# Ledger of designs, part 31: VHH binders against c3ng28

Target 1, 373 residues: c3ng28
Amino acid sequence: MLIIIRPSGEIALKSPRSRRNFEHTLANNIRSVIKEGKIWRSQGVLFLEVNDNNKNIEELSKVFGIASFSPVMSIKSYNNNLEDIINKAKEVFAEIVKGKIFSVRAKRIGSHNFTSLDVQRKVGEALYPFSRGVNLENPEVEVFIEIRNDVAYFYYKIIKGPRGLPVGVAGKTVVLFSGGIDSPVATWMMMKRGSIPVILNFNLGGSVHRKFVLEELSVLRKWSGGHKLKLFIVNGTDVLIKLSQIEKRNRVVMLKRVMYKVAERLCDKANAKSITTGESLSQVSSQTMTNLYVTEYGIKYPIFRPLIGFDKEEIVELARKIGTYEYSIKLPEYCAISTKARTSVELDEVLKDEENLNIDYEKVLENSEVIEI
Key: E = the ipSAE of ESMFold2; O = the ipSAE of OpenDDE; V2 = 0.75 times the mean of E and O plus 0.25 times the DockQ between their complexes.

## First folded at step 7 (VHH; framework vhh_7mjh_2)

Design r3 (at its last look DockQ between E and O 0.44; V2 from the best seeds 0.00; counts 0 for: pae E 24.1 > 2)
Fold by OpenDDE, look of step 7:
Structure r3 (fold): chain B 373 residues (1-373), chain A 119 residues (1-119)
Amino acid sequence: as target 1 above (373 residues)
Amino acid sequence: EVQLVESGGGLVQPGGSLRLSCAASGFTFSSNYMSWVRQAPGKGLEWIGRIYYSGDTSYNPSLKSLVTISRDNSKNTLYLQMNSLRAEDTATYYCAREGRYLSDAFDIWGQGTTVTVSS
């Protein structure tokens, strides 16, 4: 089986060097996912040759950097022999266009003594007797021919990829992963931009919390382009016990700040250059403009909040698409540490509390459970 | 009328085998990709595998060793051979025609046939 894989359009916009690197990374990710087969690059696309019973072809639909892919039939077209193309088209498409209104779409790359329009017209003419008619504007079925140098490719099925950039091209990001609806989506969005996520979780719910977090990550692993996910699980209960020393109204914001501080240490350890959260503006009391300002104050890495402008419904839709929603909804929101969370905590107050708490963030990270998925 | 009709489901013992059939009508069967999908009680849909018009197949990695998909275009029939059945294979099994695009991945469904694996 031969598959043509079309990289995301934005990859083609890169400089030649960057483009090659991105395509190379994409190819490697595909190799990791498919495991068996031959892959090569040519003229802006990837070709994947696999055995007839390859088990992982469906997984291509979750490989970031792929715009689309199609199983193809191919022939060698020597000496610009359009007749060979027409004959093969009859063989491949006659049954497909049978009883249907159809159109032919052709494109070519290379030097030929015919145009794409010639191919469309001649193939259309050849297929017409098998069909109910031709309509270029509103066909019932479209068939496709790509002529690339001396090879013609025939297909009619187009499977959409997730687009984005190949995972790995953008470096690593530490994700504050709560296990709720938002953080998996944020993780997915960062992977779509080519980042490898390093997962930091504060377990506030014990074994049940851990279970669902792992389930969510197993789902996300299908989108990671073959990259393993490293998970650091901090005992959140220990942190909460420490936080009992400060005013209840400040505990939620302080917890977030502790998370950022630990994430900062993890960035150093994992060679990540950013922290990612699932925070959305004004979604909850701890995510007000002021509280976001206070929580990230002094953090040396950029904080990415890919969901900052998303509403809850949009996030839920994405979670459903990704496949994490069914797990996330089963996880109790343990972040309800305090029913009296302030919508606006003062920076000086928080800094004072932080000083008094004197948390060893490095030790917190060192004591974390590490899992590779 | 366009339709898919599954058959062959029933009760089977663990370790047993079962062959499901899917009869297609109302469209050109030989020109279409076909898939099997199952749904266990209380669970979501799980893709089992597909067969191309060429006869090539692709399977869910978790099920590849246990299932074989085939087709007979002369009979407009899709088949699913299952071996070494387990209790967790209890589900309603559906055949589906695949669309051209992933956004319309399955545009025709059968009514399903139920398989129960129990001692």
Scores: ipSAE 0.000, ipTM 0.182, lowest interface PAE 13.7, mean pLDDT 91
Fold by ESMFold2, look of step 7:
Structure r3 (fold): chain B 373 residues (1-373), chain A 119 residues (1-119)
Amino acid sequence: as target 1 above (373 residues)
Amino acid sequence: EVQLVESGGGLVQPGGSLRLSCAASGFTFSSNYMSWVRQAPGKGLEWIGRIYYSGDTSYNPSLKSLVTISRDNSKNTLYLQMNSLRAEDTATYYCAREGRYLSDAFDIWGQGTTVTVSS
């Protein structure tokens, strides 16, 4: 089966050098995901020759950088012979339009002695006898002809891709991955912008927590464009024990600062230039404007919060689409150092406590379990 | 009303063969891609294969040697021929119509027919 793959429009708008790089990365990602396929680039699209099965189609639908793709039949039109195009269209589409109200759409790339409208009209006339009629506004089936130079491509399926940028074009980000509903969605959103996530998990729920985090990452791995996901698991209980020495009302923000500081060291180790979290403004008391300011104070890497303006319902909707929701809802809710967190902590108080605790963030990271998925 | 109705399931011995049918009504059968899907007890759905309007087929690679999909457009009927059956092929078998977009795939399903492979 031959598939025409249409890169996201955002890729097409880049400079010629950037576009080639992005298309190359996209092709490499597809090659990594579709193990038996042959792929090549031509005039703003990619062609993939692969065995036809639903597994390959499903996998291709999760490759960031793809706007859409279509299985095609083709004929080389030796001298741009419109009659050859019409005859092939009858062969391919007669059964598709049989007994149905249909429409024809045509597109051309290159120089031809006919217009796209000529193709559309002549093919429509040829298919009409097989059909129940034509309706350009509300057809039961729509058939497509795309003429690229001396080859005509025939299709009637347009399969939506996830759009975005190819994973790998935007460098690495360290993701604070709790395994709840939000952090898998934030990870997905950063991959959609071409980032490779490096996953940092503070395990607060033991083996059950670890199990569902791994299951969520297995789902996210299907969206990574063939890139492995590296997971660092820190024993969060050890950190909580140390935090028992400070006032309860400040412990949630302090825990988050520890997580950011460890993430900062992981950025250095992994050559990542940002930290990503699933935090949403005002969703919980620890995520007020003041608390977010205190939490990130003095961190040298930018903190990306792709969900900062998202409503919980919007986040849940994305989690269902991605496939992580069913695992996230099974994760233990029981991982807070305090159930009564202050909504507005004092920066100076938090910084003083942090200095007194004198946590060795490098050692916390060194003691992590490392898994590739 | 648009319907797909499977039939032909039953008990068969290991190594045996079985032919399932799927009767289509309420739409133009001959112009649609059709698929077979199965579900073993306590397991998820497994795609078996697709048949094009032309009669060409595409199969799940793990099942290709076991099955043949065909269609009879004059009878609005889809067929699944299964050979060399094993106990692990015990499942409910469904036929399904494919939609225009992958995100909307399998827009119509039959109720299923059960195949049991046992001595």
Scores: ipSAE 0.000, ipTM 0.100, lowest interface PAE 24.1, mean pLDDT 85
ESMFold2 (binder alone), look of step 7: mean pLDDT 82; pTM 0.824

Design r4 (at its last look DockQ between E and O 0.54; V2 from the best seeds 0.00; counts 0 for: pae E 8.9 > 2, framework grips)
Fold by ESMFold2, look of step 7:
Structure r4 (fold): chain B 373 residues (1-373), chain A 119 residues (1-119)
Amino acid sequence: as target 1 above (373 residues)
Amino acid sequence: EVQLVESGGGLVQPGGSLRLSCAASGFTFSSNYMSWVRQAPGKGLEWIGRIYTSGDTDYNPSLKSLVTISRDNSKNTLYLQMNSLRAEDTATYYCAREGRYLSDAFDIWGQGTTVTVSS
């Protein structure tokens, strides 16, 4: 079967050079996800020829950069003959307009001896005997004909894609991936903007924590446009032991600063230009405006917080849609970070404590387990 | 009173082995995660490993090949087996009960037992 794939509107509005790069990346991502197909670009869309398989349709529905796609039937129209187009339209559409109020939409790319309106009227006339009538404003079913040069394409299904930008066009980001509900959603949102996530996980819950983090990443892998996800697992407990030297109510912010500092080193090694977290403003006491300022103070890479303006219910709704929620809720209770952080820690107190702790951030990263998913 | 008492420390030659014990009292030992932690002279605390209620263990990756943690819930006792000891393993070794919250990571500590690896 042949599928017409419509890139996200953001791609269509790019400059010609940028659009070519984004469409090329989209095509490569689709090729990586749909291995037994042929894909090519043509005048602002992509065509994919593939076996008719529900798995292929589901996989295509998760490729960022796709606005929509449609399985099509096609003919080559000798001499741009409307009669051939009309006859094929009857073959393809008669059964689906049967007993229904319908409309015909037609679109042309290239030079033709007829207009799109000519096609709509003539095909509508030919289909009318099968139908209950025509209504251009409020049809029960809408059928589509797209004529591109000397080929006519016929479809009536439009399957939604996830939109966004192709994974790979926006560089790499290191994601602080706790494995709770928030970090998988933040990862997904960064992939939707074309970024390749490099996953950094501080394991505080042993083998069960590790298991469900891997399950969450397996789900996210379905959205990565065929890009493998690199996971760095750091044993976070040694850091917690070192934190026993500082005031209890500052420990959560200090732990997060350690995570940011390790993420900074991973950015250097992975050639990533940003750090991403699932933090949301005021959701917990450690995430007040003041505490977020202290947490990121002195970090040399931009910190992206795609969930900063989200409430918990909104994040949960996205997590359910993405498919990570069911794994996130199974994480061990021990992995929870206390909510007993001071709502306004003092920057200079935290910086003095950090100096005294003298944590070797490079060594923490070097001791990580590395997995490709 | 909740109490942890370490024993088994002392002087050991490089390359030697030592088994430390930690006797627990005043709480339900079998329901608590336990850790070993050490502090070399003039240095900060270093986490050695954790043992879960199931008997599963996690170790500091830098020490994983050198140590084994076990527990005997019927005797309320935590153990640390150390092998191939080096001068840098000289430290005070502490048994610690893990708290429920990360901000209370270790809520009960023993007095410590000193291990000296003669160089």
Scores: ipSAE 0.012, ipTM 0.427, lowest interface PAE 8.9, mean pLDDT 86
Fold by OpenDDE, look of step 7:
Formats: sequence, C-alpha cells, structure tokens
Structure r4 (fold): chain B 373 residues (1-373), chain A 119 residues (1-119)
Amino acid sequence: as target 1 above (373 residues)
Amino acid sequence: EVQLVESGGGLVQPGGSLRLSCAASGFTFSSNYMSWVRQAPGKGLEWIGRIYTSGDTDYNPSLKSLVTISRDNSKNTLYLQMNSLRAEDTATYYCAREGRYLSDAFDIWGQGTTVTVSS
C-alpha cells in the first residue's frame, strides 16, 4: 500500500533549510514508528510504502507534523496522456461514486498540456454515468487526483493527522510529571510543538502511583514520534520527611520549589533548555499567581506552562483525546498534596525555609530511578 | 496523648536479624498510614518503608530486599523485620504516622530505637 503524507502547514512556511530539516525529522519519526515501511520525500510530501494493515493508520494518526495522509493508487502517465488518467479514474472511482452525488478534485505539479480543471471536467464526465449527479459545493463523495510530473495519484480517503511539528525539532524539555490529569496533557502539548520530553516524577504515592505514571507514559509514547522517553523517578517520601521540619502551610509550595530545583539540575544533565509543568492558573491554591512566582523564583530555565490558560474541562477533554485520562483518574486520594494550601506564601519565608532545609538537589536526582520507555 | 513508642533495638551481629516494634496510642491506629524511618550516625533521615491501612506496603528500593513492614491493628502495633543486617544498617530507627494528605507529611514520631550492627 502506498500512502501520501502531507506535512503540517507550519512546516511549509519555514525557510527552505528549516523546511528540509523538519521534513527530514518527520520522515525519520515515521520510520521509527512504522518500522517495516519505506518512506521518501518528494515535492513537499512524503510517500510511505507499507503493508496493508490498520495499525499503520492508527500509528500515523499520532505522528506530530502530519496534517493528513491518504492511501493512494498510482499510474505512470507519460507524454501528458490525459486519457490514461481518465481510464484509471473510472477503474478506481466508479464504485466509489456509484449512486452518489460526487465531485472531482484535481491538482497538478509539473508541466502538462492540460490543466487541473481539464482533469476535473473530463474525469467528472467519465464518472457521471455511474453516479447520481455532480455537485461541487456539497457532494456526498469527493474523489481526488494528484498529478505529479509523470505520475498520477488517485484517492478518496483523507485521514487527518495531529498536525504540530515533528518531535525532536524543538529540543528537550524536562517535564514535572505528577501523574494527574494535567501533566500528561502538558507533555503531549510540548511534543506537539516538537519537543522531546524528559520526565521527572516525584513518587509521593508509592508503587500504585508509580504504576499509573508508567501507564500514562506508555500512552504518551505512542505520540512521541518514535522517540524514547526517559523517566526519572525521585523518592518523594524522602523529600516529605524533610518537609516535616517546616510549617505545614508552606510545605506544598516548598515541595513544588524542590521539584523545580531538581528539574533544573536535570536540565543541566539532559541538555534540556526548559521546564514544563501542568500548572493552570488558580486551578488550585498552590497555583495562584503569587505562589507560582515564589515557586519558580531563581530557576534559570524557562518554565513552560502550556495549560496556564486552560480550564479543567478543557484539560479533561484533551486527556481523553490523548488516552491518559483513564489512568489519571485512578490515582489514589492520598496522592493529593492538599486542598487547603496557603494561597499566598511570602518569598522571604520560603527562602528561609529552603536555606534551613538545605536539600542537596543533585543528590536527590542522582538517587532517582531511571527508566527508559 | 498521641504517642509512638519504638522497641526492639539493640546489638546484633552482621548477617543477623532483628524485629522492631512500634506501639501506637492516642489515635486510631488502623486508620493511618505508618512508616519506618532511620537515621545513621552523621547522616540524614532515610525512609525505609510504609504500610497502608489496607496492609499493603511500599519500600525504599535500596532496602526492599532486607525489610518487611507489618501491622497488627488489634494491638495498635507496627513492626519492622530486618534481615541480613550489615554495619551500614546501624542507625536509630523511628516509626512515624503519615498525614492524610501529602502536605501533612509525617506528623507523629516516636523517640526511636537504636540498632547497632557490629561483630
């Protein structure tokens, strides 16, 4: 089976050099995902030759950088032979348009002695006897012909891709991954922008929490364009023991700050240039503007919060779409930090507590469990 | 009065085993998560493991093979079984009650019982 893959429109807008790089990365990602296929670039699209299986369609549907793709039939059309195109169109589309109102869409790339309109008209005329009629504005079925130089491609199915940019084009980001609903969505969004996520998890809930985190990451792995996901699991309980030494009202904010500090160290180690979180503004008491300011104070890397402007319902919808929702909702209640955190913690107080705690963030990271998914 | 009292510490030879106990009073023991924590001389606190109200357990990966935590709710007692003890296991061992939420952290601690592993 031959598939035409159309890159995201954003890629086409890039400089020639960047465009080539993005298309190359996209092709590599597809190769990584579709292991048995042959892929090549030509004239702004990718061609993929694969065995005829539904698995390939599902996998392609999760490769960022793909706008759409279509299974195609093709013929060589030499010497601008429009008749060959018409005859093949009849063969491929007669059953598709049978008893239906249809339209023909044609596009050309290259030099031909006919126009796309000519192709549409002549193929339309040829298919008309099989159909219930033609309607260009509101057809029941659309059939498509692309003539690229001396090859004509025929298709009637257009499958939407996830769009975005190919994973890998934007570098690495360390994701604070809690295993809740939000952090997987944030991770997904960063991948959609071409980033490779490096996952940092503070295990605060034990084996059950770990289990769900791994399941969520297995889902996200399907969207990673073939890139492996590195997971660092920190023993959060050790941190909590230390936090027992400070005032309860400051523990949530301090915990987050510790997470950011460890993430900063991981950025250095993993050559990541940003930290990503699933935080949303005012979603919880610890995510007030003031608390966000305090928690990230002094962190040298940009902190991306792709969900900062999203409401909970929107995030849930995305989680469902991604496939992580089913696991996130199974997290035990004891994994919850608190519903009654202080809404505004003073920076000076937190800094003083931090100094007193004297946590070795490098050691915390060094002692983490590392898993590759 | 809310209280945790550890017992069972002492001197043990390398390769030996020891069982520590923690007696709880002043709160509903069966409704709380309990943990063991230790502190070696000159070192920080190290989490050993946890037991849930269900009886399920979680352990520090570095110690998982050497320790078993259990509880007897009828006696309001927490246990730590340690096997194949090494010199590096010398520490004061504490039992602690975990708060309901993460922000509660460890809110009740025992006085600790000292374990010395030496030939």
Scores: ipSAE 0.444, ipTM 0.777, lowest interface PAE 1.4, mean pLDDT 93
ESMFold2 (binder alone), look of step 7: mean pLDDT 86; pTM 0.856

Design r5 (at its last look DockQ between E and O 0.08; V2 from the best seeds 0.00; counts 0 for: pae O 15.8 > 2, framework grips, placed apart)
Fold by ESMFold2, look of step 7:
Structure r5 (fold): chain B 373 residues (1-373), chain A 119 residues (1-119)
Amino acid sequence: as target 1 above (373 residues)
Amino acid sequence: EVQLVESGGGLVQPGGSLRLSCAASGFTFSSNYMSWVRQAPGKGLEWIGRIYTSGDTSYNPSLKSLVTISRDNSKNTLYLQMNSLRAEDTATYYCARYGRYLSDAFDIWGQGTTVTVSS
């Protein structure tokens, strides 16, 4: 089976050098996901040749950088021979349009002695006797012909991809991954922009927490373009015990500061240039403007919050689409950081508590369990 | 008055077993998650595990094969069963309330009960 893969429009608009790099990364990612098959680039598209296997089609739908793809039939049309194209179109499409209202869409790349409209009209004429008529606005079936130089491609399926950029083109980000509903969605969103997530989990719930985090990452692994997901699990409970010594109202923000400080060290270790969280402004009391300001105060790396403007229902909708929702709802809330806090904390008070606790963030990271998914 | 009182510590031979108890009062025990923590002489605190209101448990992975946490809500009592004890398990063992919110986590501790594994 031959498949035309259309890169996202964002890639097609890049400079020639950048476009080649992004298309190369996309091809490598597809190769990693599909395992067996031949892939090559040609004039703004990718071609993938594989054995007939519906599993390959499903996997392709989760590769960031793909706008759409279509299984195709093809012929070589020597001397700009429109009659050969018409005859093949009848062979491929006659049963598809039989008894139905249809439309024909044609596209040309290269130099030809006919127009795309010529193709549409002539093929439409040839298919009309099999059909119930033509309707360009609301057909029951659409058939497509794409002529690229001396090869014509015939298809009637256009399968949507996830768009975005190929995972790998934008470097690494350390994701603070609690395992609740929000952090898997934030991870997915950063992969959609071409970032490779490095997962940092503060284990607050022991073996139960670890189990569900691993299940969620197994789902996200299907979206990673073949890149393994590296998971660092640190003992969040030991940190929480230390925090029991400070004022209750400051503990949630302080825990988040510890998480950011450990994430900084992981950025250095993994050569990542940003930290990503699933935080949404005002969703909970710990995520007010003031509390977010205190949480990130003095942090070395940019903090990306792809969900900052999303409400909870919007996040849940994405989580269902991604496939992580069913696992996230099984994780008890106390394993995810989303707790009661003052609407504002005092920066100087938090910094004094931080000095007194004197947590060795490098050692916390060194004691982590490291897993590749 | 909110209180946690541990008992059942003592001297035990290597390879032996002990069951520790923690009696809770002054709060709704059945609505709270509970934890065990220990501290060996001259060392820092080490979390052992947690028990949820459902009775489900989650353990420090390094200790999972050695311990079992259980609860009896009718007696407001938390238990820690330890088996195959080694000299390195010598420590003061504390029960602590985890609660249902992070702001309440480890806010209430017992006085501790000492376990000595020797000779």
Scores: ipSAE 0.288, ipTM 0.708, lowest interface PAE 3.5, mean pLDDT 87
Fold by OpenDDE, look of step 7:
Structure r5 (fold): chain B 373 residues (1-373), chain A 119 residues (1-119)
Amino acid sequence: as target 1 above (373 residues)
Amino acid sequence: EVQLVESGGGLVQPGGSLRLSCAASGFTFSSNYMSWVRQAPGKGLEWIGRIYTSGDTSYNPSLKSLVTISRDNSKNTLYLQMNSLRAEDTATYYCARYGRYLSDAFDIWGQGTTVTVSS
C-alpha cells in the first residue's frame, strides 16, 4: 500500500531550510512509529509504502506534523498520456461513484500537455455512466487525482492527522506530571508543538499511583512520534514530611514550588529549556493568579501552562480524545495532608518558609527513580 | 469551627477487624462527599474510598474487598469498616472532605487515627 502524507500547513509556512528540517523530522518520526516500509519526501509531501493494515492508519493518526494522509493507487503516465489516467480512474473509482453523486478533483505538479480541468472533465465524463450524477458543490463522494510529474495518484479517502509539529523540532520540556486528567493533556499539547517531554512525577500515592501514571504514559507514548519518554519519580512522601515543618495552609503552594525547583534542576540535567504543568487558572485554590505567581517566583525557565485557559470539560474532552481519561479517572485521589489551601499566599511568607525548609532539590532529583518508556 | 475527628484506631491482631469513626462538625455533613485515606510509615498517601451524598461508594480497587465505608448523616459521622487486617494495613487513617465537584480537592482533614496490625 502506498500512502501520501500531507504535512501540517504550519510546516509549509516555514523557510525552505526549516521546512526541510521539519519534514525530515516528520519522516523520521513516521519511520520510528511504523517501523516497516519505505518513506520518502517529494515536492512537499511524504510517501509511505507499507503493508496494507489498519494498524498503520491508527498509528499515523497519532503522528504530530501530519495534516492528512490518503491511501493511493498510482500509475506511471509517460508522455503525458491522459488516456491512461482516465482508464485507471475508471478502474479505481467506478465502484466508489456507483449510484452516487460525485465530483472529481485534480491537481497537477509539473509540466503536462493537459490541465487539471481537463483531467476533471475527462475523468468525470468517464465515470458519469456509473454514477447518479455530478455535483461540484455538494457531492456525495469526491474522488481525487494528483499528477506529479509522470506519476498519477488516485485516492478517495482522506484521513485527518493530528496536525501540529513533529515531535523533536522544539526541544525538551520538563513536565510536572501528577497523573490526573490535566497533566497528560498538557503533555500531549506540548508534544503537538514539537517538544519532547521529560516527565517528572511526585508520587504521593505509592504503588497504585505509580501504576496509573505508567499506564497514562503508555498512552502518551503512542503520540510521541517514536520518541522514548523518560520518567523521573520522586518520593513525594519524603517531601511532605519536610513540609510538615511549615503551616498547613501553605503546604500545597509550597509543594508546588518544590516541584518547580526540582523541575528546574531536571531542566539543567536533561537540557530542557522549559517547565510544563497542567495547571488551569482558578481550577483549584492552589491555581489562583496569586498562587501561580508565588509558586513560580524566581524559577529560571519558562513555565508553560497550556491548559491555563481551559475549563474542566474541555480538558476532559481532550483527555478522552487522547485516550488517557479512562486511566486518569481511576487514579485514586492523593494530596498533601493539609487543611484547606489558601487562595492567596503571600510571597514573603512562602520565601521565608522555603528558606527554613532548606530542601536540597538536587538531592531530591538524584534520589528519584528513573524509568524509560 | 470546621472539624473532622477520627477515632477507633488502636492495636489489632492480623485477621482482626476494626471500625473507625469520623465525627464532622462546622459544615453540612450530609451535603458533602467524604473520603478515607491512609498513610503507612514511610509510604505515600493512599486513598481508600469515598462515599457520596447518595450513599453510593467508590473504593480503591486494591482495598475494595477489605473495606466498607458508610455514613450516618443524623450523627454527622463517617465510618470505615476494615476486615481481615494485615500487617501492611498499619497506618494512620484520615477522614477528609472531598468537594462536591470533581475538580475540587480534599479541603478538610482530620488529625488521623493510628491503626497498628501486629501479632
Scores: ipSAE 0.000, ipTM 0.215, lowest interface PAE 15.8, mean pLDDT 91
ESMFold2 (binder alone), look of step 7: mean pLDDT 87; pTM 0.876

